# Miniprotein binders against q96jn8r1131to1294: the designs that were tried, part 204

Target 1, 164 residues: q96jn8r1131to1294
Amino acid sequence: TLEFLENHGKNILLSNGNRTATRVASYNQGIVVINQPLVPQLLVQVRIDFLNRQWTSSLVLGVITCAPERLNFPASACALKRAAWLLRGRGVFHNGLKICEKFGPNLDTCPEGTILGLRLDSSGGLHLHVNGVDQGVAVPDVPQPCHALVDLYGQCEQVTIVNP
Below, E stands for the ipSAE of ESMFold2; O stands for the ipSAE of OpenDDE; V2 stands for 0.75 times the mean of E and O plus 0.25 times the DockQ between their complexes.

## First folded at step 17 (miniprotein)

Design U93 (at its last look DockQ between E and O 0.99; V2 from the best seeds 0.87)
Fold by OpenDDE base, look of step 17:
Structure U93 (fold): chain B 164 residues (1-164), chain A 93 residues (1-93)
Amino acid sequence: as target 1 above (164 residues)
Amino acid sequence: SDAFKLFFEARRIIERGGDPEEALKKAKEAFELFIKEGNLEFAAFTAIMIVELLKKLGKDPEEIKKWIEIAIELAEKAGNKWLVELARKLEKE
């Protein structure tokens, strides 16, 4: 069963069998990691449940290749400087550095109800799915094992893991 | 869920400096729904929020005490140490 790990950002409250993550304070400290590592053809999806539109930025989605159980989460995913591939806005970032300027839809403008998915293909390519539609390869070769990461940042106040 | 909708509405009111009575109303409604949904974590957290609102409004100490007890109980039932700690702090404020 896909769940968020108990090791998470300080402002996160988990519920619904750890399938729902809610940021209950501030605008940051909202990183969560999904328990099961991504394996080829496994589609992991989260739904944006609630947005607070007072901020410009929204959730960050990506993967980490370090052990999530021991990770001391920074206030935001963008502060991860190792073992991290992240999607923020329309950009793709590796260890805090932008490696792609425009990819897929702008995550900062995804409305509530949007379902975002991550999937590894057989070649190690990380795919982004939006409402079930494959947006293509965001990262061509991701080391394995890796875990899906969601940063409930800015606007994004709640996400829930959903089945494909 | 409707519970979360109400919960966030209450928080929005608080954050915007709106009417705490309105926030309280919504929080209490959210609480009831969380209970019905079996969401102990957010029932507990909402109870904490209710306590804070009641204190802000200068409501009856007995009601405040009641909600503190509810918050603690639910937090313990939820098995969430963080919530328990938050709830216990209410007694010291």
Scores: ipSAE 0.850, ipTM 0.932, lowest interface PAE 0.6, mean pLDDT 95
Fold by ESMFold2, look of step 17:
Parts: structure tokens; C-alpha cells; sequence
Structure U93 (fold): chain B 164 residues (1-164), chain A 93 residues (1-93)
């Protein structure tokens, strides 16, 4: 069963059998990781449950290729300088550097109830799904194994893992 | 979801320096719903929020002590050491 790992950002409180992550303080320290690596048949989906529009930036979604169980997470995903491919706003980032200016919708404007999905295709391409609609390949050849990551940053205060 | 709506409403009031009596009402309602749902993690965390509000309002020390014990017991039942530590810090204040 898909769950968030117990190793997570310091401001996260897990609930609902570790399938719901809530940021209970501040605006950062909200990184969570899905407990299973991505494989082509696996669609990992999270629903945005609660937003605070007082903040201007919102969640970050992506993958890491290092072992997540004992990783020491930074305050925000943007500080991941190694083994990370991230979607933030409309941009795609690799190890903190923007590699694509515009991909998919602007994550900073996604409302509560939006379901965001990550999946690898048979060629190792990373796909974003938004409300069931495939946005195409964000990253063409992601090293495996990799794990899905969500940073409950700024606006984003709660996400829940949902079944496809 | 209704429990979390009330929880976040209380949190917004606290963060913006609003009326702590209004925040306390919403937090107590959220607490009851979290208990009903079996959400021990958020029942404990909400009990901690209630303690902080009661202290801010200058409420009866015996009521505050009761809520601290509730928070500790729920955090222990949930198996969450971070929540236990957080609740026990309230005993020092």
C-alpha cells in the first residue's frame, strides 16, 4: 500500500495510516516521500486537500533517486542539489537548476481538490497527470530507482494519497 | 474533512491574531470530530492547540492541566513521540 515515509520534513504530521500529510507549522520543512519506488505500472496520485492562499508559492512535486529512508531533508525541495528532478510552478528543475521553463499547468494556481499524479513510462520518462489528464513527459529518462516526493510548501498545507 | 476545516479555521485565527475565544470554539469542535473519526494524531495535536488557547485566555489552571493530560494520553496511544514531547513541553509553561 502507498504511504508517506516516516522520514519526512520536521513540520509534517502524518495521519490516516500515513496516507495524509499535513504541514502543522510555518511555511517549509514539509517534504514527504512515497514509500515505494516508481515503476511503469504505478500511478502515484495525491489530492491537494488544504491551501492557504496567503502564501504566493505552493507545493513542489517530483522524484529523488537516492535512498529516502535515512535522507536528511533540507527545509525546502529547492535546496536539493543532488539526485532530484522537481516540478515547481510551471518549471522543471534538476538539482536546483531550471531545465524547462514551462511544463504542464502552474502548480501555484492549482485549487483544493486537484489530483496530481506521477508515473514512469516504459522508456523511463516521468509523466505528470492533472485530474487524470496526462500532461506528457516532464523528464525523458529518469534514473531508477526513484521515489515520488511532495514538498508541502507555502500555500499547500495538506495532501492525501488517493487511488487511481 | 469537517474536522480539518474547523482545525484550519482555528489555525488561521491564531496566526492572524484574531479572537482566541472563537479559535477555542472551533478547536474544541474539531477535537470532538477527530476523536469520533479515530484520528488520534490530530486529536492530540488539537488538544495541544486548545491548551495554548486556554493559557492565552487565562482560563482555570485545572482545566488546562486536564487538557495537557488528554494530549499526552492521545499522543501515546497514537505512538507519536514527537507529539508526546510537544504536549509535555506545555507542562513547563
Amino acid sequence: as target 1 above (164 residues)
Amino acid sequence: SDAFKLFFEARRIIERGGDPEEALKKAKEAFELFIKEGNLEFAAFTAIMIVELLKKLGKDPEEIKKWIEIAIELAEKAGNKWLVELARKLEKE
Scores: ipSAE 0.812, ipTM 0.917, lowest interface PAE 0.8, mean pLDDT 92
ESMFold2 (binder alone), look of step 17: mean pLDDT 88; pTM 0.879

Design U94 (at its last look DockQ between E and O 0.99; V2 from the best seeds 0.86)
Fold by ESMFold2, look of step 17:
Structure U94 (fold): chain B 164 residues (1-164), chain A 93 residues (1-93)
Amino acid sequence: as target 1 above (164 residues)
Amino acid sequence: SDAFRLFFEARRIIERGGDPEEALKKAKEAFELFIKEGNLEFAAFTAIMIVELLKKLGKDPEEIKKWIEIAIELAEKAGNKWLVEIARKLEKE
């Protein structure tokens, strides 16, 4: 089954059979990773459960292309300088560099209840889904294997893995 | 859920330096709901929060001791090493 990996950010407490991730302190140290690599038949979806609108920025969503079980995660996903492809705000980032200015909705404005999905297509393209609707290819050729990553940053205090 | 909404309401009061009695009330309500839901991880974490609030308020040491014991028991039942570590630190102050 899909679960968050036990190797995660310091401020995360997992619950609900490791399907719910909650940031229990501060605004960062909230990186979580899905325990299985993405494959074309797999749609990984998380629901935004709780936000704190006091913060300006919200969650980061993406993939990491090296084995996550023993990685030492930084305080925030934007500090990942190797093997990372991230969606932040409206931008797409690779290893800390913005490679696309505008893709999909602004993640900083997604409300509670939004369901965000990631999947690979047969060509290795990374697709974002929002509330069941495919937003298209965010990254055209992601190296495999890769794992879905969520950073419960700023506004985002809880997400839950949901079934497609 | 209502348990998590109460939990986050208590956390927001604590973070903004609000009334710890108000935070304690919400935390105790969240604790009861987490128990009913079988959410051992958050029942334990919320019990730890309750201990910290009781200490800040200068409440009865016997009440504080009982909540520490509750936090440790729930953390052990949850099987979460981090929760056990922080709950046991409460015994040492």
Scores: ipSAE 0.796, ipTM 0.917, lowest interface PAE 0.9, mean pLDDT 92
Fold by OpenDDE base, look of step 17:
Structure U94 (fold): chain B 164 residues (1-164), chain A 93 residues (1-93)
Amino acid sequence: as target 1 above (164 residues)
Amino acid sequence: SDAFRLFFEARRIIERGGDPEEALKKAKEAFELFIKEGNLEFAAFTAIMIVELLKKLGKDPEEIKKWIEIAIELAEKAGNKWLVEIARKLEKE
């Protein structure tokens, strides 16, 4: 069963069998990691449940290749400087550096109800799915094992893991 | 869910410095719905929020006490140490 790990950002409250993550304070400290590592053909999806539009930025989605159980989470995913591939806005970032300027839809403008998915292909390519539609390879070669990460940042106040 | 909608509305009112009575109303409604949904974590957290609002409004100490007890009980039932800690601190404020 896919769940968020108990090790998470300080402003996160988990519910619904740890399948729902809610940021209950401030605009940051909202990183969560999904328990099962990504394996080829496993589609992991989260639904944006609630947005607070007073902020400009929204959730960050990506993967980490370090052990998530003992990770000391920074206030935002943007501060991860190792073992991290992240999708923010329309950009793709590796360890804090932008490696792609425009990829897929702008995550900062995804409305409530949007379902975002991550999937590894057989070649190690990380795919982004949006509402069930494969947007292509965001990262061509991701080290394994890796775990899906969601940063409930800015606008994003709640996400829920959903099955395909 | 409607519970979460009300919850976030209450929080937004608080954060914007709006009418705490309105926030309290929404929080209590959210609480009832969380209970019905069996969401113990957010029932507990909402109870904590209610306590804070009641204190801000200078409401009856007995009502405040009641909600503190509810918060603690629900937090314990939820098995969330963080919630328990927060709820217990309410008694000291």
Scores: ipSAE 0.845, ipTM 0.929, lowest interface PAE 0.6, mean pLDDT 95
ESMFold2 (binder alone), look of step 17: mean pLDDT 88; pTM 0.889

Design U95 (at its last look DockQ between E and O 0.95; V2 from the best seeds 0.85)
Fold by ESMFold2, look of step 17:
Structure U95 (fold): chain B 164 residues (1-164), chain A 93 residues (1-93)
Amino acid sequence: as target 1 above (164 residues)
Amino acid sequence: SDAFRLFFEARRIIERGGDPEEALKKAKEAFELFIKEGNLEFAAFTAIMIVELLKKLGKDPEEIKKWIEIAIELAEKAGNKWLIELARKLEKE
């Protein structure tokens, strides 16, 4: 089954059989990674459970291509300068550099209850799903193996892995 | 869940420098719901928060000791090393 890895940001407390991640302090140190690499038949979905609208920015989604089990995570996913493709706000970022200004919805405005999904297509394209609806290819030809990553940043205080 | 709603309400009060008696009431309600749900990780973490609030309020040392023991027991049942370290830190203080 899909779980968040034990190696995670230091402000995260895992619960619900490691399927729920909660940021219990501050606004950062909230990176979590899914325990299985993405494969075309695997749709990784998380539900936004709790938001604190006091903050301006919200969660970041994406993938990393480094082995995640012993990686030292930075305070924020945006500081990942290698092996990372990230969706933040409406932008797509590769290794900290914006490569697309607008893709899909603005993640900073997604409400509680939104279900966000990541999958690879057969050509290695990374797809975002929003409430079950495929938003298209965010990143073509992502190197494999890769792992789904969520940064419980700013507004985002809790997410839960949900089955498709 | 209602447990997490109450937990985050207590956290907001603490963060804003609000009334710690209000935060304590919400935290105790969240604790009971986390126990009922079998969420041992958050029952333990909420017990730790309750201890911190009781100390801030200058409550009865025997009540504080009781909650420290609860936090340690739940952290051990959860099998979470970080929670065990946090809870045992309260015991030394």
Scores: ipSAE 0.827, ipTM 0.927, lowest interface PAE 0.8, mean pLDDT 93
Fold by OpenDDE base, look of step 17:
Structure U95 (fold): chain B 164 residues (1-164), chain A 93 residues (1-93)
Amino acid sequence: as target 1 above (164 residues)
Amino acid sequence: SDAFRLFFEARRIIERGGDPEEALKKAKEAFELFIKEGNLEFAAFTAIMIVELLKKLGKDPEEIKKWIEIAIELAEKAGNKWLIELARKLEKE
């Protein structure tokens, strides 16, 4: 069963069998990691449940290749400088450096109800899915094992893991 | 859910410096719904929020005490260490 790990950002409260993550304070400290590592053909999806539009930035989605159980989470995913591939806005980032300027939809403007998915293909390519539609390869070669990461940042106040 | 909607509305009111009475109303409504939904974590957390609002409003100490007890009980039932810690701190404030 896909769940968020107990090791998470300080402002996160887990509920619904650890399938729902809610940032209950401030605008940051909202990183969560999904328990099962991504393997080829496994589609991991989260739904944006609630947004606070007082902020301009929204959730960050990506993967980490370090051990998530022992990770000391920074205040935001953007501060991850090791073993991190992240989707923020329309950009793709590796260890804090932008490696792609425009990819897929702008995550900062995804409305509530949007379902975002991550999937590895057989060649190690990381795909982004939006509402069930494959947006293509965001990262062509991701080391394995890796875990899906969601940063409930800015606007994003709640996400829930949903099954395909 | 409607519970979460009310919860976030209450939080937003607080964060914006709005009417704490309105926040309290929404929080209490959210609480009831969380209870009905069996969401112990957020029932507990909302109870904590209610305590904080009651204190801010200078409400009846007995009511505050009641909600502190509720918060602690629910936190313990939820088995969430963080919530338990937060709830217990209410007694010291």
Scores: ipSAE 0.856, ipTM 0.934, lowest interface PAE 0.5, mean pLDDT 95
ESMFold2 (binder alone), look of step 17: mean pLDDT 88; pTM 0.879
ESMFold2, look of step 18: ipSAE 0.783; ipTM 0.909
ESMFold2 (binder alone), look of step 18: mean pLDDT 88; pTM 0.880
OpenDDE base, look of step 18: ipSAE 0.855; ipTM 0.934

Design U96 (at its last fold request DockQ between E and O 0.99; V2 from the best seeds 0.87)
Fold by OpenDDE base, look of step 17:
Structure U96 (fold): chain B 164 residues (1-164), chain A 93 residues (1-93)
Amino acid sequence: as target 1 above (164 residues)
Amino acid sequence: SDAFRLFFQARRIIERGGDPEEALEKAKEAFELFIKEGNLEFAAFTAIMIVELLKKLGKDPEEIKKWIEIAIELAEKAGNKWLVELARKLEKE
């Protein structure tokens, strides 16, 4: 069963069998990691449940290749400087550096109800799915094992893991 | 869910410095719905929020005490140490 790990950002409250993550304070400290590592053909999806539009930025989605159980989470995913591939806005970032300027839809403008998915292909390519539609390879070669990460940042106040 | 919608509405009112009575109304309604949904974590957290609102409004100490007890009980039932800690702090304020 896919769940968020108990090790998470300080402003996160988990519910619904740890399948729902809610940021209950401030605009940051909202990183969560999904328990099962990504394996080829496993589609992991989260639904944006609630947005607070007073902020400009929204959730960050990506993967980490370090052990998530003992990770000391920074205030935002953007501060991860190792073992991290992240999708923010329309950009793709590796260890804090932008490696792609425009990829897929702008995550900062995804409305409530949007379902975002991550999937590894057989070649190690990380795919982004949006509402069930494969947007292509965001990262061509991701080290394994890796775990899906969601940063409930800015606008994003709640996400829920959903099954395909 | 409607419970979460009400919850966030209450939080937004608070954050914007709006009417705490309105926030309280929404929080109480959210609480009831969380209970019905079996969402103990957010029932507990909402109870904590209710306590804070009641204190802000200068409401009856007995009512405040009641909600503190509810918050603690629900937090314990939820098995969430963080919530328990938050709820216990209410007694010291």
Scores: ipSAE 0.856, ipTM 0.934, lowest interface PAE 0.5, mean pLDDT 95
Fold by ESMFold2, look of step 18:
Structure U96 (fold): chain B 164 residues (1-164), chain A 93 residues (1-93)
Amino acid sequence: as target 1 above (164 residues)
Amino acid sequence: SDAFRLFFQARRIIERGGDPEEALEKAKEAFELFIKEGNLEFAAFTAIMIVELLKKLGKDPEEIKKWIEIAIELAEKAGNKWLVELARKLEKE
């Protein structure tokens, strides 16, 4: 079964058999990683459970290709300068550099209840799903192994892994 | 869930510098629901929040001691080392 790794951002408290991640302090230090690497058949889905609209920015979603079990996470996923491909707002970022201005919906405006999915296709393309609808390839040719990552940043205070 | 809705309502009151008595009411309601749901992690964390609110309100030391013991017991049952450490710190003020 899919779970969040015990190694996570310092402001995260895991619950529900490690399938729910909650940021319990501040606006950052909310990085979580899914315990299994993505493989072409695997769809990882999280539901946005709780938002605090005080903040203007929301969650970051993506993948990391370095081993996550003992990684020292920075305060924000956007500070990951190696082995990271991230979706933030409508932008796609690789190792801190924006590589695409607009892809898919604006993550900063997704409401509570939105289900976000990540899937790796057979060519190594990273697909975003929104409420079950494939948005296409966000990142071509992602190296394997890679793990799905969520940064409960700003607005986003809770996400839960849900079955496809 | 209703438990998390109440938990976040208490957190919003605390963050905005609102009435700690109102936050305490919401936190206690959330705590009861977390217990009913078997969410030991958040029952423990909410008990810690309740202790902090009780101290801020200058409530009876015996009530505060009771909630500290509840927080520690639940954190241990949850098997979460960070929660145990956090709850144990409450004994040291």
Scores: ipSAE 0.831, ipTM 0.929, lowest interface PAE 0.8, mean pLDDT 93
ESMFold2, look of step 17: ipSAE 0.818; ipTM 0.924
ESMFold2 (binder alone), look of step 17: mean pLDDT 88; pTM 0.886
ESMFold2 (binder alone), look of step 18: mean pLDDT 88; pTM 0.883
OpenDDE base, look of step 18: ipSAE 0.855; ipTM 0.934
ESMFold2, fold request of step 19: ipSAE 0.787, 0.818, 0.791; ipTM 0.916, 0.923, 0.913
ESMFold2 (binder alone), fold request of step 19: mean pLDDT 88, 88, 88; pTM 0.883, 0.885, 0.883
OpenDDE base, fold request of step 19: ipSAE 0.852, 0.848, 0.848; ipTM 0.932, 0.931, 0.930

Design U97 (at its last look DockQ between E and O 0.94; V2 from the best seeds 0.85)
Fold by ESMFold2, look of step 17:
Structure U97 (fold): chain B 164 residues (1-164), chain A 93 residues (1-93)
Amino acid sequence: as target 1 above (164 residues)
Amino acid sequence: SDAFRLFFEARRIIERSGDPEEALKKAKEAFELFIKEGNLEFAAFTAIMIVELLKKLGKDPEEIKKWIEIAIELAEKAGNKWLVELARKLEKE
């Protein structure tokens, strides 16, 4: 079954058989990683459970292409300068550099209950799904193996892994 | 869940420097629901929050001691070392 790895940001408390991640302090230190690499038939989905509207920015989604079990995570995913492809707001970022200004919806405005999905196609393309709807290829050729990552940043205080 | 809704309501009151009695009431309600759900991690974390609120309110030391013991017991049952350390830190204060 899909779970968040025990190696995670310092402000995360896992529950629900490691399928629910909650940020229990501050606004950052909230990086979590899914326990198995993406493969073409695997759709990783998380539901946004709780938001704190006092912050302007919200969660970041993406992938890392290095082994996550012993990785030392930075305070925020945006500080990942290697092996990272991230969706933030409407932008797509590679190793901290914006490579696309507008892709899919603005993650900073997604309400509670939104289901966000990541999957890899057979060509290594990374797809975003929003409430079951494929938004197309965000990143065309992601190296494998890669792991799905969520940063419970700012507004985002809880997400839960859900099955398709 | 309703437990998490109450938990976050208590957290918002604490963050806004609101009435700690109101936060305590919501935290205790969340605690009971976390127990019913078998969410030992959040039952333990909420018990820690309750201890901090009781201390802030100057409540009976015997009640505070009992909640510390509850937090430690639940953290141990959850098998979460970080929660055990956090709860035991309350004994030293």
Scores: ipSAE 0.823, ipTM 0.924, lowest interface PAE 0.8, mean pLDDT 93
Fold by OpenDDE base, look of step 17:
Structure U97 (fold): chain B 164 residues (1-164), chain A 93 residues (1-93)
Amino acid sequence: as target 1 above (164 residues)
Amino acid sequence: SDAFRLFFEARRIIERSGDPEEALKKAKEAFELFIKEGNLEFAAFTAIMIVELLKKLGKDPEEIKKWIEIAIELAEKAGNKWLVELARKLEKE
């Protein structure tokens, strides 16, 4: 079963069998990682449950290829400088560097209820899904194994893992 | 859920330095719902929030004590070490 790992950002409180992550303080320190690594054809999805619109930025979604159990999480995903491919706003980032300017919808403007998914294809391409719709390949060749990462940042206060 | 809605509303009131009485009302409502939902983690955390609000409002020490005990108990039942630690700190403040 898909769950968030116990190793997470300092402001996260897990609930609902570790399927729901809530940032209960501040605007950062909200990184969570899903326990099972992404494998081809596995669709991992999270739903945005609650947003606080006093901030302009929202959640970051992506994957990491380092061991998540031993990772010392920084205050925000954008501070990850290795083994990280992230979707922020409309940009795609690798180890903190923007590698794509415009991809898919703007994650900073996704409303509550939006379901965001990640899936690897048979060629190692990382796909973003939005409300069940494949937005295409965000990252063409992601090393495996990799784990889905969600940074509950800024507006995003709660997400829940949902099944397809 | 309605519980979380109320929870976040309470938190937002606090963060905006709004009416702590209103925050307390919402927090207590959220607490009851979390209990009904069996969400021990957030029942515990909300209890902690309630304690903080009660202290801010200068409420009855006995009520504060009661809620501290509730917070600790629920945190322990939830098996969340972080929550237990937070709840225990309330006794020292």
Scores: ipSAE 0.853, ipTM 0.933, lowest interface PAE 0.6, mean pLDDT 95
ESMFold2 (binder alone), look of step 17: mean pLDDT 87; pTM 0.875
ESMFold2, look of step 18: ipSAE 0.790; ipTM 0.909
ESMFold2 (binder alone), look of step 18: mean pLDDT 88; pTM 0.879
OpenDDE base, look of step 18: ipSAE 0.851; ipTM 0.932

Design U98 (at its last look DockQ between E and O 0.98; V2 from the best seeds 0.84)
Fold by OpenDDE base, look of step 17:
Structure U98 (fold): chain B 164 residues (1-164), chain A 93 residues (1-93)
Amino acid sequence: as target 1 above (164 residues)
Amino acid sequence: SDAFRLFFEARRIIERGGDPEEALKKAKEAFELFIKEGNLEFAAFTAIMIVELLKKLGKDPEEIKKWIEIAIELAEKAGDKWLVELARKLEKE
């Protein structure tokens, strides 16, 4: 069963069998990691449940290749400087550096109800799915094992893991 | 869910410095719905929020006490250490 790990950002409250993550304070400290590592053909999806539009930025989605159980989470995913591939806005970032300027839809403008998915292909390519539609390879070669990460940042106040 | 909608509305009112009575109303409604949904974590957290609002409004100490007890009980049932800690702090404020 896919769940968020108990090790998470300080402003996160988990519910619904740890399948729902809610940021209950501030605009940051909202990183969560999904328990099962990504394996080829496993589609992991989260639904944006609630947005607070007073902020400009929204959730960050990506993967980490370090052990998530003992990770000391920074205030935002953007501060991860190792073992991290992240999708923010329309950009793709590796260890804090932008490696792609425009990829897929702008995550900062995804409305409530949007379902975002991550999937590894057989070649190690990380795919982004949006509402069930494969947007292509965001990262061509991701080290394994890796775990899906969601940063409930800015606008994003709640996400829920959903099955395909 | 409607519970979460009400919850976030209450929180937004608080954060914007709006009418705490309105926030309290929404929080109590959210609480009832969380209970019905079996969401113990957010029932507990919302109870904590209710306590804070009641204190801000200078409401009856007995009502405040009641909600503190509810918060603690629900937090313990939820098994969330963080919630328990938050709920217990209410008694010291």
Scores: ipSAE 0.847, ipTM 0.930, lowest interface PAE 0.6, mean pLDDT 95
Fold by ESMFold2, look of step 17:
Structure U98 (fold): chain B 164 residues (1-164), chain A 93 residues (1-93)
Amino acid sequence: as target 1 above (164 residues)
Amino acid sequence: SDAFRLFFEARRIIERGGDPEEALKKAKEAFELFIKEGNLEFAAFTAIMIVELLKKLGKDPEEIKKWIEIAIELAEKAGDKWLVELARKLEKE
């Protein structure tokens, strides 16, 4: 059973058996982490439930490679300077530095109802799925163990974990 | 869900400095739906939002007190320490 971890951003309220994360204030402090590490057979999927289109930037997806249960999360995922691989907009970021300018779709334009997925392949490559369609390898060799992370940033006010 | 739609509609009115009576109506409707659905976390948080709106509107202190008690009870039943702290802060104002 996949759930969001109780250690999360300060503006998040968990509900629905910790399967739904809602940002209840401001535009940031919305980092959530999936409670189990990624393994090659595991597809972690979240549905975008609510967006506020007055913001221009939206959610960030990615992984952290350090133990998440006691981390002090920053206000936004982009401020993670260690142990982080992130997808934001069209870019891929490692520890706050952009390492790829164009990968997959623009996350800032995904509508409500979009299902976003993360998985590792057998070579340790991190894949993005969008509405069930594999977008390819965003990061070719992610250290394990790692945990999937969502930052409910800007536009994104609610996501729910869904099964494949 | 319809409960969350109403909740976010109330939140947007508050954020934009809109009519707090309209926000209060939507928040009360969302509250009833969250109770019916058994969503204790959001029933508690919405009760907190209702208290803030009632205070802004200058409503009867006895009504405000009753909603504070509702928020605290639901936050405790949800088992959420942050919600309990948030609800109890309303007593000090």
Scores: ipSAE 0.730, ipTM 0.894, lowest interface PAE 1.1, mean pLDDT 92
ESMFold2 (binder alone), look of step 17: mean pLDDT 87; pTM 0.875

